# VHH binders against GDSL esterase/lipase 6 (GLIP6), part 13

Target 1, 339 residues: GDSL esterase/lipase 6 (GLIP6), of Arabidopsis thaliana (Mouse-ear cress) (q9c996)
Amino acid sequence: KSSSTVPAIFTFGDSIFDAGNNHYNKNCTAQADFPPYGSSFFHRPTGRFTNGRTVADFISEFVGLPLQKPFLELQIQILNGTSNFSNGINFASAGSGLLLDTNKFMGVTPIQTQLQQFQTLVEQNLIEKSIIQESLFLLETGSNDIFNYFLPFRAPTLSPDAYVNAMLDQVNKTIDQIYKLGARRIAFFSLGPVGCVPARAMLPNAPTNKCFGKMNVMAKMYNKRLEDIVNIIPTKYPGAIAVFGAVYGITHRFQTYPARYGFSDVSNACCGNGTLGGLMQCGREGYKICNNPNEFLFWDFYHPTEHTYRLMSKALWNGNKNHIRPFNLMALATNKITF

## First folded at step 4 (VHH)

Design b05 (from m07 with I106T D107P F108W T109L L110S E111D; framework vhh_8emy_2)
Fold by ESMFold2-Fast, scan of step 4:
Structure b05 (fold): chain B 339 residues (1-339), chain A 123 residues (1-123)
Amino acid sequence: as target 1 above (339 residues)
Amino acid sequence: QVQLQESGGGLVQPGSSLRLSCAASGFAFSEYAMHWVRQAPGKGPEWVSSISGSGDSTNYATSVKGRFSISRDNPSKTLYLQMNSLRPEDSAVYYCAREGLPYSYTPWLSDYRGQGTQVTVSS
């Protein structure tokens, strides 16, 4: 269904959104630009960290826009005189977080740099201000920050509470920056249950027969405080409207009632190796792949399948207050239930 | 089976240069990204530099960028760190670490071996 909605989507965050930015960054080692990534939809790797489309891709389809191009692809096209920004840009970088040092060793593009890339385009008048004001802004990040809190030999100096507050400080800076650049329709998604990802098998103190409870407590702490920040956006930033995507609850329902959603496995990676499929990245020598990715919640050791993203995206698009608050993405994108 | 053996450290004065080596065995060296990590006295481990399996991509900690250069020789299964313009704060035990099978997207510190190589920069 084509809706006459927003003219463009601007996307910031991590691997649930990355449309190939890491692929165009030769100094980045966090890659999914090899088979079998993308095999279920694109029939080739595109740099997306799943077997097909991400949440950003499904939302683009729902609003009637083409799938987003990664900023680094568009930057190359500018040098050739061929780029067009009128339908929006995806700045997301898989492996990045809210904290500057999160996965810095992998050469990921931190959210601070993603925001600077957007600011530079706005300041150079390469994006019309009217397009920015009418567009949808999609944000999700923080899973890599929280997973990294539990890494061996990297004992954090901050308590979980202080670490989450440092992440939220960057959330506040991010919202302030995009608002000042013209953003008015903001969707900020919560984290899913990070402690349930197959890659927890790498952590010496994490259980494999159940989700890592301490990690999920930290994710819920971040999510609750993120919702508080999102709820004050219309008051703090005049003219802005914002929604909180309750991704944790949505994903938890898939894990609690898997058969209802077509899942036969909500614990193991479809593609990977070792315990939970969590000890080796999908596509590396020795990897194994499941027969039907649509029956798996997880595609690889960190990332959901296209099927999971499809269900999640539908819940965010047309769902009720249990899925997204105070109204859904369809309402945000069409401006039908606002004044 | 995976073994990493560091060498090339020593006592040098500020402004000096050193080249560290890491000899790898027990795995297909060219298929893994490699890292240099250091641990200063009384501090936790700090990531210094990374290089992709092919050698085409490199990354550096802000504190060493422009002074240190990571490289590898895949035929000899050796990782190198060229350290120029050394400072007292570079004093540490230096370890090499692989991308870390069984962990390809893994914490860089999952897999360092041996005793490391001591670098001491003092006047």
Scores: ipSAE 0.079, ipTM 0.510, lowest interface PAE 5.8, mean pLDDT 87

Design b06 (framework vhh_5c3l_4)
Fold by ESMFold2-Fast, scan of step 4:
Structure b06 (fold): chain B 339 residues (1-339), chain A 125 residues (1-125)
Amino acid sequence: as target 1 above (339 residues)
Amino acid sequence: QVQLQESGGGLVQPGGSLRLSCAASGFTFSEYAMSWVRQAPGKGLEVVSDINSGGGSTTYADSVKGRFTISRDNAKNTLYLQMNSLKPEDTAVYYCAKEGLPYSYTPWLDESGYRGPGTQVTVSS
């Protein structure tokens, strides 16, 4: 857009960001590379776990950059002697979490590996250090860790408090690693109300007539402590500025006042089958799809619609301190804000 | 239609070892993650280990971590569980299980065709 905005965006996390990395990972079973994923915008599947654009896509558009390419697609282009990292890279992997074991058997790329992929490019001088320092870093992860805490017959040994603290230890390591690699503008988003996802219908002890309260308590615990970590970044890491994206509150407003945001359904998946649309992944044999995805908060059993992501991204981009703190993404993405 | 057949169970002394095998047919084995699930006397089902479709990624329940090793041979359509340092608490019927759907955490719970008939492991002095 202009020389006063960030030159690139580097994105790490899970399915709210994944731009097709899982598609290029032959050993990963967490896939959305088949219809009707992408049908509302791309008119084809791209590997994104929604009917169109993700939060990372909208933020790229708002900044004035092209939609991000997944790292694994760019890695293939390197083998052909062509690749361009000047606008940034999306390292996100759907199904991944902060903890190494989270969905590891599904072949997802954990955030630690996403960071190693980024580190390798930096160390091989494939990305200019000046670009890294001026660029926006988008991070969000943890929903899969918390959902998995409640899986039957896969007993975690840690209490909810200790489990959240183990996740936050990985947040601290992530921030330290990207700072050492040159990151200076960091946006870390909170989790949404994970206990409200339609896939909770698969959990024997989760209610279907309301959100799973115990899971949302754990998500809020993580979010509060994450905000404390983000708030200390400018003090602990000289020259860095960071913002906390209050995604839980943003999503809760959509659920509380659905008509104000164009929603007629904030509980069921638009695409899926069974209770809540939550028992079958969108696109699998026997799936059903709603008439208007723009009226649904959830696209599939785990993931929001493009409309939800558009509203969320707008709130993160130009919103007030109820949406993102201490500055919005527009302020963070310009070279003229006070650090 | 999925067919899974476990073998290799038996009676062993505490500290002993057993190797379980599961022969799979009726689906493209190399495309699916696989699990070992057990049910001890008077207890519910417990997932003890998972392995991804290619065999490069594994997870283990804390109760068996460091003692059990899951592996697979996609050319032979066979899943394995190497059990070392066996404890009386490992006494259970062991089931070979196929993950049915992506993000499906308990497909074998409601679909018996997604797990085998089981093999008994008894750890006793």
Scores: ipSAE 0.325, ipTM 0.696, lowest interface PAE 4.6, mean pLDDT 89

Design b07 (from b02 with R98K Y103W I106T T109S E111D; framework vhh_5c3l_4)
Fold by ESMFold2-Fast, scan of step 4:
Formats: sequence, structure tokens, C-alpha cells
Structure b07 (fold): chain B 339 residues (1-339), chain A 123 residues (1-123)
Amino acid sequence: as target 1 above (339 residues)
Amino acid sequence: QVQLQESGGGLVQPGGSLRLSCAASGFTFSEYAMSWVRQAPGKGLEVVSDINSGGGSTTYADSVKGRFTISRDNAKNTLYLQMNSLKPEDTAVYYCAKEGLPWSYTDFSLDYRGPGTQVTVSS
């Protein structure tokens, strides 16, 4: 564990971070606890929705901490009196969003519940306040909210603008809650181009020969307004510092210059079946898998490969202001911030 | 192949109750989320209620919250919808629908939806 970086990482969000929380939730149907998930690094499924490590895993390695355990695994250890939270906790739940109803039928843990889990540990004095104040907070969520806006059989209840604003209201509540619980180093990542995910092949109005433009417009709207929220954090919350991870632009660069980043395919899922590999989840009966996952941007119908996450994590860790603003995660984690 | 067969529809007076059933075959029922969707005369499809594979998590459309209850029996491969305090606005053909992917309510084909059962609420 490096004394020059943060002592712990607390992670909230969806599938780009989930370290196995869904696996330990018996009522959740959003699962990746079967082969070939995890096959490229862990050589077994861990509940992560990729062939290896996620963004949270790479950032943990970069700061010199062990890979995070999911909160629900640690909850079992709490019941046995054996848990240790000194290096942080991963609360993320794949399929969750900012809105309570997003994939609720699948039994995902919404961000409101993730925050309540963290609050309960803080209130029970199971995590030292000094550790919280010095630690890195990683947040990313919203792709599931936006994808679900475009599902068939759903009557429109809100305009895209109003829907995005409802998501942002929850972002504001999330920041306020973690600040009051002691958070001071906050990294909030934007959404990637969710309209480019292979699973768009299941949507009747989405093109397959190009990304779904309407969905990406909505993701960009959320991202722009999210950046405005992140930019005012140091002013609104005394002692807090925050960075905006420009994940959309990072991913778009991989799609624009694929060969430069080692990609031979930035459109199809490496693991899946049907159009774009997007009509069947990786690992279900009849699935197919590519020869080299390191050449694919997408692992399955919704999620990037470990290689994509590695490149993205490096860009967020040591990148310039095109990748993360106003400074990178290395600066945020090591207190090497110069004006 | 996936087969879904609804039953239990009929004519009832406002304020009455009906219980719909859906018998499923051709897939491992316990591994998939299930939905009830309806289509009123001259209207599009509306998702009424969803239930996860284990039965522990449910959602409801605002129009039916507090009146309808979705449940499932994985041992019998059967989905249920208990409909109470029925209104004329609940008049529709009710369809049992299988989730095509673990991340979505959406039906990829008509083969993933049953033929439907008619519910008519009138005096």
C-alpha cells in the first residue's frame, strides 16, 4: 500500500465498477458469475462484467491497493466478526442507475441503497473518519437509465431533457450525501457513447451499421450537465476537491483511431451472438467468443473488454485535461496539485 | 421453442377481481425475468408489471400500483397476475412476456410473447 497515495477507495455505480456485488445478491438476475467472464485475468468468473479487471481494479493497482472486495462479500464477514474495511469498499451494482426504477425488476442495488450501505458502516463506526476524508471516491452511473429510456413497450413519461434532469437531481443528492459522510476527494466519470453498445441491436429503432445517435445525444446532454455539477463542488462543499473523467471523449478516440490502440473491432461484442454479438449475453447457451479479446473494444453486448478498461484507466490516471478535468487521478490521489 | 400460454381473462364489473396465469415451456423458466404487458383497444403495448427470476423483486406501472400483484412459481413454471379493484381503463388483451436478455424487459420476437387473454371491465 503506497504511503504517497490515498489509504482507501470507495466505489459507487454500475457495471464498469461492480466487483461481484450482484453475485452475492440472491434476488438479482443481472449476473456475470459464469464462464467466460473473468477468463483473461482471474481464470474464473468473479462477478465482474468483463473478461478481466474493471476500471476500479486498475485504479486500485495504480494507487498501490489490493483489488476491491464487493460490499456484499464483506457484509458476510461482518456477520462473522472478521471484516476489514481499511483499504475501501466497492458498492457498485451492475445494471443499476441513478433512478430507483432502473432495472428494479432485476433486483439490482440502486445507488440510493449503495449510499445507505455506506452510511450504515460510517454510523456504526466501522470505518475511521480520517480514512474516509483521505480516501478516493469513484462514481459512475447513468448508462442503464439512458439505455432503458429507448426500450420498446415503454410509454414516454418524461421528455429526454426532463429525464436527464431527474438523473442529475440524484447526482446532486449523491454528492451531498457522501460529502456529509466525510468524502473530500471525488472522481465522477461521464458516460461513454452508450448508443454504440452492441445491445442496441435489440432496439427496433436503432441502426446497426452506425451508433444510435439519439441515445448518444442524451448521454452527451447528461455528461455536459454533470461536468457543470462537478466544477462547482469545491465552491459548494468546503474542503472538497473533484475531477470529471471525460470517458465519452476517451472512448470516441478509441473508435476513431482503433489501430493506434490495438483494436481491430470497435463495434461488435467479442462474446455473444446475433447481430453485433448484441442479441445474446456472453456465456448463455449458443454464445460465441472471439479469438483475441484484446483486439475488441466490447467484451459483451453492454460492456468493454479488460483492454479497453486498461487504456481508459491509464488515460484517467495520468492523462491531460482532454481526458480528465481539472487534473488527473494521480494528482487527486497524491495531493500533487499545482495552480 | 419458447411457448407461453395465458389464461384467466374474462368479463368483470368495475371493482371486481381476476387472476391471470401464464404457463411457460421450452426454456428454463427460473433463469428469466417475466413481464405482464397489455394492449387496450386502439392503443400501443404497455408494460404492466415485471418480476425477477427469483421472485424477490417486482415493479408496477403507476396505473396499476396498489391494485395488481405479480408473482411466480418456478417449480410449476407459472407466472401470475392478481388484479383487484378493476377499472374500465384496465380493459385490454393481457400478454405474458419472457425477457429476451437478462438486462431488458424487451421481447425480440412474437415467439417470446403468448397469444394473450382478454380482460373486459364493464357493467
Scores: ipSAE 0.000, ipTM 0.210, lowest interface PAE 13.0, mean pLDDT 87

Design b08 (from m07 with Y103F L110S E111D; framework vhh_8emy_2)
Fold by ESMFold2-Fast, scan of step 4:
Structure b08 (fold): chain B 339 residues (1-339), chain A 123 residues (1-123)
Amino acid sequence: as target 1 above (339 residues)
Amino acid sequence: QVQLQESGGGLVQPGSSLRLSCAASGFAFSEYAMHWVRQAPGKGPEWVSSISGSGDSTNYATSVKGRFSISRDNPSKTLYLQMNSLRPEDSAVYYCAREGLPFSYIDFTSDYRGQGTQVTVSS
């Protein structure tokens, strides 16, 4: 295409993608719609849980599309008869997970509801089927499910193995639903090392001098089984092409060789307060902010900086099989897979 | 230092109403969402309800939706839970908690959390 690689991007998941859906959700208390969120790029808060652009934003730029609007903002345009979905939609909700109970108290939009929102638009013929079939589908979720396994407030009744399998059952349902709605180019990203997030400082018995090993074991278990699911998509769903984004390995490389990637701190939040910067959300009364967010892997107590997302997005876009398998996002988006 | 102090519990009959209060100090109350959480003997904590910092958005657990109403008075730094049509299953110690993790306390038994207010619904 002359101006873009794909006609549209449809994005589902959590805070690595959320473009402001939580801001437009009156029932949601998980918010980043206040300074200094967005300060490094937008020079204002947009509802994104970082200092600038997310992974979805960088991928939009790489394919030659405008930055995505959140579905809930576009819903207002539907009611006014002015809707335009030709370049895609971001359905992602920060704090959501694969399981319905994950952050239910915060009023986040679970992935099941994100899929229902997309299904409703398809069933109302507000998106052309040909656009859906040619578009890129970005999915990532599960970090909040795994973090919440360790919360004293919501002790799970399942073993870690059974809990991860319950999450993967929802992955299978998600893929099945988007395929039936016309999705053919699917990128499903793994979780990063969620046990390394600064907010682990709030968890009882989590270490602060090192990453929370038990949590990272669950993330790796989920990632390994997710890759198996992604690998069978072309066989199970005729006409579908899918890639697994190896986000854990990409992030681990930043932690192993920080200076090579411009990081001086891969453990503490740039914006927050308390141990690791992990005990207070960025932007709340009493918060502190670092001098240079580009030197920090983490922006706030849960979320990477724009710099981290930029490096991660480049690795997913043009990287080799150590970063994304079996093809990178550039290859997936162009639909010219070299054998 | 975050301090939360609950009050308003008691022993009531099924079908009765109670209004719980939580007095907050040590933080900018209006900037934080607040939650009500309950814990029955032998059970883990259960989330009951949430309210945004402005008071414009509320959420409820399915078990209490339509019976309980959460509200706040930001000038007085007080959170409320109006409980109507109480059932024996509602019997628990009720705690208020600040946005972040749903206890702003990493230890449930720490000295800086509220002591909770006991609600007992029995004939």
Scores: ipSAE 0.118, ipTM 0.537, lowest interface PAE 5.6, mean pLDDT 87

Design b09 (from m07 with L101M S104N I106L T109S L110P E111D; framework vhh_8emy_2)
Fold by ESMFold2-Fast, scan of step 4:
Structure b09 (fold): chain B 339 residues (1-339), chain A 123 residues (1-123)
Amino acid sequence: as target 1 above (339 residues)
Amino acid sequence: QVQLQESGGGLVQPGSSLRLSCAASGFAFSEYAMHWVRQAPGKGPEWVSSISGSGDSTNYATSVKGRFSISRDNPSKTLYLQMNSLRPEDSAVYYCAREGMPYNYLDFSPDYRGQGTQVTVSS
């Protein structure tokens, strides 16, 4: 066991964090459990939607903990009496969102169900209260909600403003639920520029020669209001401390100054096919793959490369107020709060 | 070229059953997840049910779970929706739709959906 700053990490959200939960969900069609996913680090697919480690994996390494196991893998071990929760659990499900209906047809595990899974373990006394109170809680979700707003088959009846507010209502409920279950160190990450993902090539009204502006406007609206919610956590929830991870700005900087970060391509998927590499999922028959994933911001049609996640995770871990506010993850994890 | 042809709709009384069919051609049917989507007058499209390419995984909207059953016959390239205990609120045009690519988001564009079949549950 390496040096650690917190005893465990509990992770909730979507594909930026999913460590294989979708693989263990028999009704889920959103999968990355086939080559070449995981090929750059694990040398095998693990269910992660990238060529290697995710943000949750890098943060686990930075705090000195082993890489997280997905809850559904641990659920099988619980049935056999062999489960170990001492280092935390990853509940994230790729394709899920804040709204219950987001990608429900794919059989994803919505964040409400992720929270119920965590609550069940807490109520069954399978995780010690002291571990929960000392642990780091990582949350990121909403990209799938916003992307889906622009899908023709699910034409929403709500305005963009009302839709974002419905998402934020679920953020408030999520924070309230984890606080009541003992969470005290909370990191909530903003969305990146979701309108820049290669998969926008499949949307009828999205440009391919530039990012989808109105989708990014909606993501920025969510991010601004999310930061307001995170900023009031210490006041609204006694004993809780929280940080806002400014993922949008971090990613935008990679797109604005790509050579500075080792990128030769910040627009196309390294793995995929069609326009932007965005019309075919990586690993499906007929896919193409780039020579060097470390030079690409995007691995597949929705998801960043391991290199992008490494740079992002470093910015979140030891960065300044442009990257994460009011202090970085290292300060949050070590309880070394500086003003 | 994706071609989808729905049939089996009609006018029925509340509590009745209907079985919708969708005949598919122009693509490798067994490689694609298939969906049923409905649209009532003045409303946006509502996802009803999905089935994986193999038929092993099925999902249902909360409003129809326990009443509707999706199935497929890959050799005949046909998708089915068995609708039981029909209610007035189930009245809509029902569309058969293919994912734009395998295991991707539902594509409800005219290129990836059928013409629709009208279901009216009245009186």
Scores: ipSAE 0.074, ipTM 0.506, lowest interface PAE 5.9, mean pLDDT 89

Design b10 (from m07 with E99D S104G D107P T109S L110E E111D; framework vhh_8emy_2)
Fold by ESMFold2-Fast, scan of step 4:
Structure b10 (fold): chain B 339 residues (1-339), chain A 123 residues (1-123)
Amino acid sequence: as target 1 above (339 residues)
Amino acid sequence: QVQLQESGGGLVQPGSSLRLSCAASGFAFSEYAMHWVRQAPGKGPEWVSSISGSGDSTNYATSVKGRFSISRDNPSKTLYLQMNSLRPEDSAVYYCARDGLPYGYIPFSEDYRGQGTQVTVSS
């Protein structure tokens, strides 16, 4: 059963959450505001990097709230003398990461800027403190940081271990900042198997007949250390409760037992072109599209289909400790601990 | 068909400035993000800077931020790197590179690189 006990949802992160923020950013080149993005649900592009709803959209529906609007759309409404924050705000920007320099040349909104946008609204009393304290906070970021580590000439001079620790330093700062702004119900999701995305076909040293193992090792390293950070939140931040969404394991289960979840293809992009469908962005001249996106784990060269997000969101909402720890999003939203 | 030709390298003293140029031909220059990459003796390649096809978005490696400035002139199909406050550790062969996708959707995926221009910073 869906819960209606939270008044709003505040969402921060990258393309698994972005509800159109990049579309409203004139300097951003990471776009999905063209067909066939959104074609399976909205029947039009909305700026979401999938054929329909994202994880944030499904969680909004499960909670009984309308789908979130991107912050930059709401900012335009403020300028026009109108604004509505009743269901919360989506600050996520596709292509962004934990590190400030991740995809900065693409004009993405880094998580640090997303947090500053939220802080400005709180400091201007545009969101009531009681609403913030009762609301659900959804966070996921880091896939772009890790993918970029493996680009031939973009990788920093840091070791994988040091690079992951730099990312985790930003996670700690992010949690500290939202707590100080009033956040009390925090869901931080792990990364999926980034080394399995079709776009790995563009990397000269990555295999195409299997997932890129080194990249997935780095994602798992980040995920394990992220879980340690999430586990100490209730101790370090009095009054806060937090859950770790085990997205890697959920996705790996879809890849291991595809038929059980309705998948006929867990390796290729439904929309794209070239090897794995990974060499061309969906919607660009020359792209191809599959007949049934519901049978594909990946929609485009980086991003899951709506069907994948639906299954993942259900596992995060009402799943057991293999999916989300120490309790699920339903329990987090209703302030009830499930043992 | 696709050609990238760097120029402007040379021997300079620490603290000086140098401007690199890259002349592009054989493709729709304004549709591609462009990158500067360098490689010093005994080290792997290091990404230096990127610029979007329109020129509106730029990014820099931490080691050069505040000292280097990337720019482009789309009508003349030329990419530039302005290097200020040069240090001995900036000594390297500098390469101009075209991004693998128009507008740089995939972060720094090069599909073509020039032959390079040598920069040496010493007294």
Scores: ipSAE 0.012, ipTM 0.323, lowest interface PAE 8.3, mean pLDDT 87

Design b11 (from b03 with R98K Y105L I106S D107P L110Y E111D; framework vhh_etentamig_d1)
Fold by ESMFold2-Fast, scan of step 4:
Parts: sequence; structure tokens; C-alpha cells
Structure b11 (fold): chain B 339 residues (1-339), chain A 123 residues (1-123)
Amino acid sequence: as target 1 above (339 residues)
Amino acid sequence: EVQLLESGGGLVQPGGSLRLSCAASGFAFSEYAMSWVRQAPGKGPEWVSDISGSGDSTYYADSVKGRFTISRDNSKNTLYLQMNSLRAEDTAVYYCAKEGLPYSLSPFTYDYRGQGTLVTVSS
């Protein structure tokens, strides 16, 4: 019954946030709108790439807001005169990245288009400026860019350093655009250890008995430089407050101390088939599913379980400086910040 | 059963042309992106070109842009690679590759490749 200090949440990024945008995009082949996705919480598929709630869903619950609707669902509701944007919108598209070409042929909605969708609503005065200025902005993207760098038979045109810098140029443009549209409370999350995802089993040069070190080096490079960008936001953008979510370290802690967090398996997908459960998408003909998803770090070949997202979201919400910097999401959402 | 059968390789002189074909069976050909991949002796595989399931989108490695053309005939379940202005560096085994469903969150990654067809460019 207590009102949150943030009236709304606006979410941009990839599959850790996507609340069903890909489902409403019939030109997109990156889908999780079939069983057993969503089976542990919603008892049906919702388009989320996990067995239940995502990070965006848990943060919505923690601030006392309803679970976010995907932008494309709300756009359909405009035709019925029933759309309400006052509690925020989820623009995230699974499979998207910072670079325009990342999974373009799968029909994913790139972050640049997600920002244009938000800009259109702001320009049409469908969201009050006061709501935007008081709201929480959640951003995370880049895992698909980095995974795709290592795809077999695609010769990289850029060095890892240059490719990461190209991604970071898009981060800078994204922050600039949302600030100009009124964003003032910004949470940008780092990438997790992408080289540990079960889908690495599909890469001929990736080990299966350990994480793919070269991919994780690239993710860490991106994360370090992203933190530098986030740290300069209050100086470069007057009135803006920003936090860096240290998702890599949080996930690494789950892998280092699995029993402490209820995990019996931090390497294999609960839902999938083949080596690591990583050679087949969950829900495709011939898939297998584990007995207890709460004991697995990974749900499918790319994505964490609801349990992993729950633990990660708690660490981002009320954690210390090892989890989120310079302060946690609770402090960001309630504006209880010591200067 | 998925099958890909490449043909059209052979010995050609520098500056010459070859057309490779790949006959596909065992899957709904028009629903999958297709690729050409090559492997030179003693080297790892190199991606050459991609084509969407409908044929409306094509992509090329920088080394072959302007010289090679990928195309498909969905009515015949056949993929083609027209290779012009061939160079000694184009010498490789050329593989036809099918997009893999396990890679639904990755573009044009492959779950099946054919046996390959050898292209030798020498005088």
C-alpha cells in the first residue's frame, strides 16, 4: 500500500529484461513464447527468456510497481483506448545489442529503435515529463554483440578492443538520448560472464569443461570501460544520478559459492539438449528439462533461471559496493543518497 | 535427414570464374538462411557469404565483395555461389552451410555443413 518514490520504470536492453516485445513482433525469430518458458511463475509463456520473472520484473516488485508490459503490447492497446504508460514501459528486445547489425536478420529491435519508440511516446505527450524525470531507467545490453564476435566462420573485421569501443560509442549515444528525453535516475548494468553460457558448446574453439576465457576477457573490458562512462554521468549531465550494476561479479560469486545460493548446477542449462544443454533451445522438439530449475544457474542455453535473476536482483537492490556502485537501487529509487 | 551436396569446384586459372551449387534436402529450405564457408589448406574456416531464407538479404566477407554473388532458388532447393575474378588466395574447400535452430539467438550459425567442393586457383 505504500507508494514508491519512483512512479515508473523505463527498461531498455536485451533478454535479461525482455517482457514479451519479441512475441508481439511477428518478424522476429528470437522467441520464447512457447512452453516451458514462464512455467515456474506465470504458468504460461509470456515471451520472457526464462522460467519466470526477469531482473526488470523483480525490480518492479521491489519498488512496489506492477510488472512491466512490453511496449509492443501497449502499442496494440492504444487502438482499444486502454493504454496506461504512467507506471513505465519495457522496450527490451531479446537478441538485440548495442551495434545495429547484431542479430539484425533475426528481426530483433535494436536499442536505437527502442529509444526511438520511447522518444515517439514523449513527443506525442503520452508520458508526462515529471514522471520521466522522477522515474528509474534500467539499461543492460552487449552480451549478444560479444557472443557474436566469436561465432564460427564470421571473420571479425575489428579487433576486440576496437569492437568494444564501437559498443561503448553506442552506450554514450544512448545515455545522451535518454538524458535529453528527461531521464535523471539511471541504472546501467554490466554484462555477466557471457563466456560461461551453455551455448558456448556450439563454438568450435570454446572449451566445455570451463568457461570461454577469451569471451569473458572481452566482457570484462566492456564492463570496466562502461563503469568509467557511468561514473562521469553526474558530471557530464547536470541533475542526473547513475549507478553501475556489477553483474559480472555477482554471477561469479554464484559460480564460486553455489551451495550458499541454492545451486547444484552452475554450468548446464536446465532446459535444452546436447553438451551443457547448450546445443538446442529450450522448448524445441527433442528438448529435455531438469527436475528443479531453482537449483540451476542457467535456464536455457543463453539465459539464467528465475532463481538466479531473483538473487541477482536482490544484490542490485540492497547490496554493497561490490554489487552496485556508488550505491544500490533502493538508494537510487528512494533518493536517500549521502553526498 | 538433412543433406547438403556441393558441386562445381575444380581447377581454374587466376582471373577465371566458377559457379558453385549446393543441393539441399531433408528440411524446409526457404525457412532457413544459408551460407558459404571456405577452409584453405592449413587454415581455419572462413565465412564467405550469407543469404536469408527468402533471398532478399545478402552479406559478404570484405575479401570477396564485388567478386562473389550468393543466390538461391527455393523452388529447386538449391544455393549458388558465383565466383568471379578468382585469385590464388581463394583456393579452399567450399562448404554449403545451413542455419542451425539451436542458434535462434545468433545470426546464421550452422548445425550442418556438406562434404565440401575443392576450388583450386593456379596457373
Scores: ipSAE 0.000, ipTM 0.271, lowest interface PAE 10.4, mean pLDDT 87

Design b12 (framework vhh_5c3l_4)
Fold by ESMFold2-Fast, scan of step 4:
Structure b12 (fold): chain B 339 residues (1-339), chain A 125 residues (1-125)
Amino acid sequence: as target 1 above (339 residues)
Amino acid sequence: QVQLQESGGGLVQPGGSLRLSCAASGFTFSEYAMSWVRQAPGKGLEVVSDINSGGGSTTYADSVKGRFTISRDNAKNTLYLQMNSLKPEDTAVYYCARETLPYDFIGDFTSLDYRGPGTQVTVSS
């Protein structure tokens, strides 16, 4: 057997990565710290917005590391004179986005604050610089920014093009900040087809018999321009290597060939209520749950099932250039480049 | 209009070989990843292989790995599947399918399942 060359994973982003940070923030209303979240793997809620493991969890397993702890849990250990950051930290906060105002009223931790939390640990010498330089950095964010663009009570002040460019300005700042803090192995994942999430049923102008095309056009615009940013990282930031995870295409394949991947339903939430299962959060009074979450692409009104995350993580880990480019996460973690 | 037309199917003895071809038209073939998908009688769809737009990266289902080879000729707008050491379990209708690019700005991507009419492969004595 071989050990991974990556000593730690540092994770930043939204609900697809959140390992319980929102749970430790009492002022945050975006929560999944109640049943049936976590029921398929942990047999209890952990604060993850799915029935089990997220993409960050599967990548941790693939590199041979323990599942990540949320930063706010580790902060409690610092206060008690005990701490171990050698295997990395999860800073992700469900509901956050690239734009500072995205879900601010819900008390989410913006990516800018996640970066400040990481910076504070680095400046306090709580993480060895050599560990940071050898570690894997996982980033994914933007779905909440784009979904919120289409909320009926919020009149967008920017065109879709300008709004996406504002998000990408924050991507550039994020990459610059982590590079200056020592990051050298960067995986930035695209958005999936956010217009296909069951919660679109809440939007008065969104169709329910098909995905919301305008929202997916905006996600694809962001993804195309994000890939351009990722592609110039090795040139702009000496010593850094980076990969673009093509999550949109991976998810599209699950929707195109559902039976191949074990899916009997790629449209409705397994856990929720109302149209598409999209009108009520899983676990709230009156919710309903499917018999087999492994047959559903979506767990709740916004988030994929553990099965979806398992398949996605495998595609990102050992997939070809249609899934992740210019090389896969295994190559990024082991310093191997696929020619 | 996207058009995909398979050919090369037929009856083969176990252990035999077949080469499937798919002629593509109505789109810029060299910009799209392509796949071969099959459906056995009474079973769901199974993706047996895919190939990226440039042909440099391929994947295979475990059931066909080491026996099937996918390839493409972008100058001829043609996708191929070389099937060796055929087994009775390989009996299915084989479809050529186009995978949508991540940057495709057409609305509902669940409707972008473009596949040909299929070609029957029967492996029996």
Scores: ipSAE 0.000, ipTM 0.148, lowest interface PAE 15.8, mean pLDDT 86

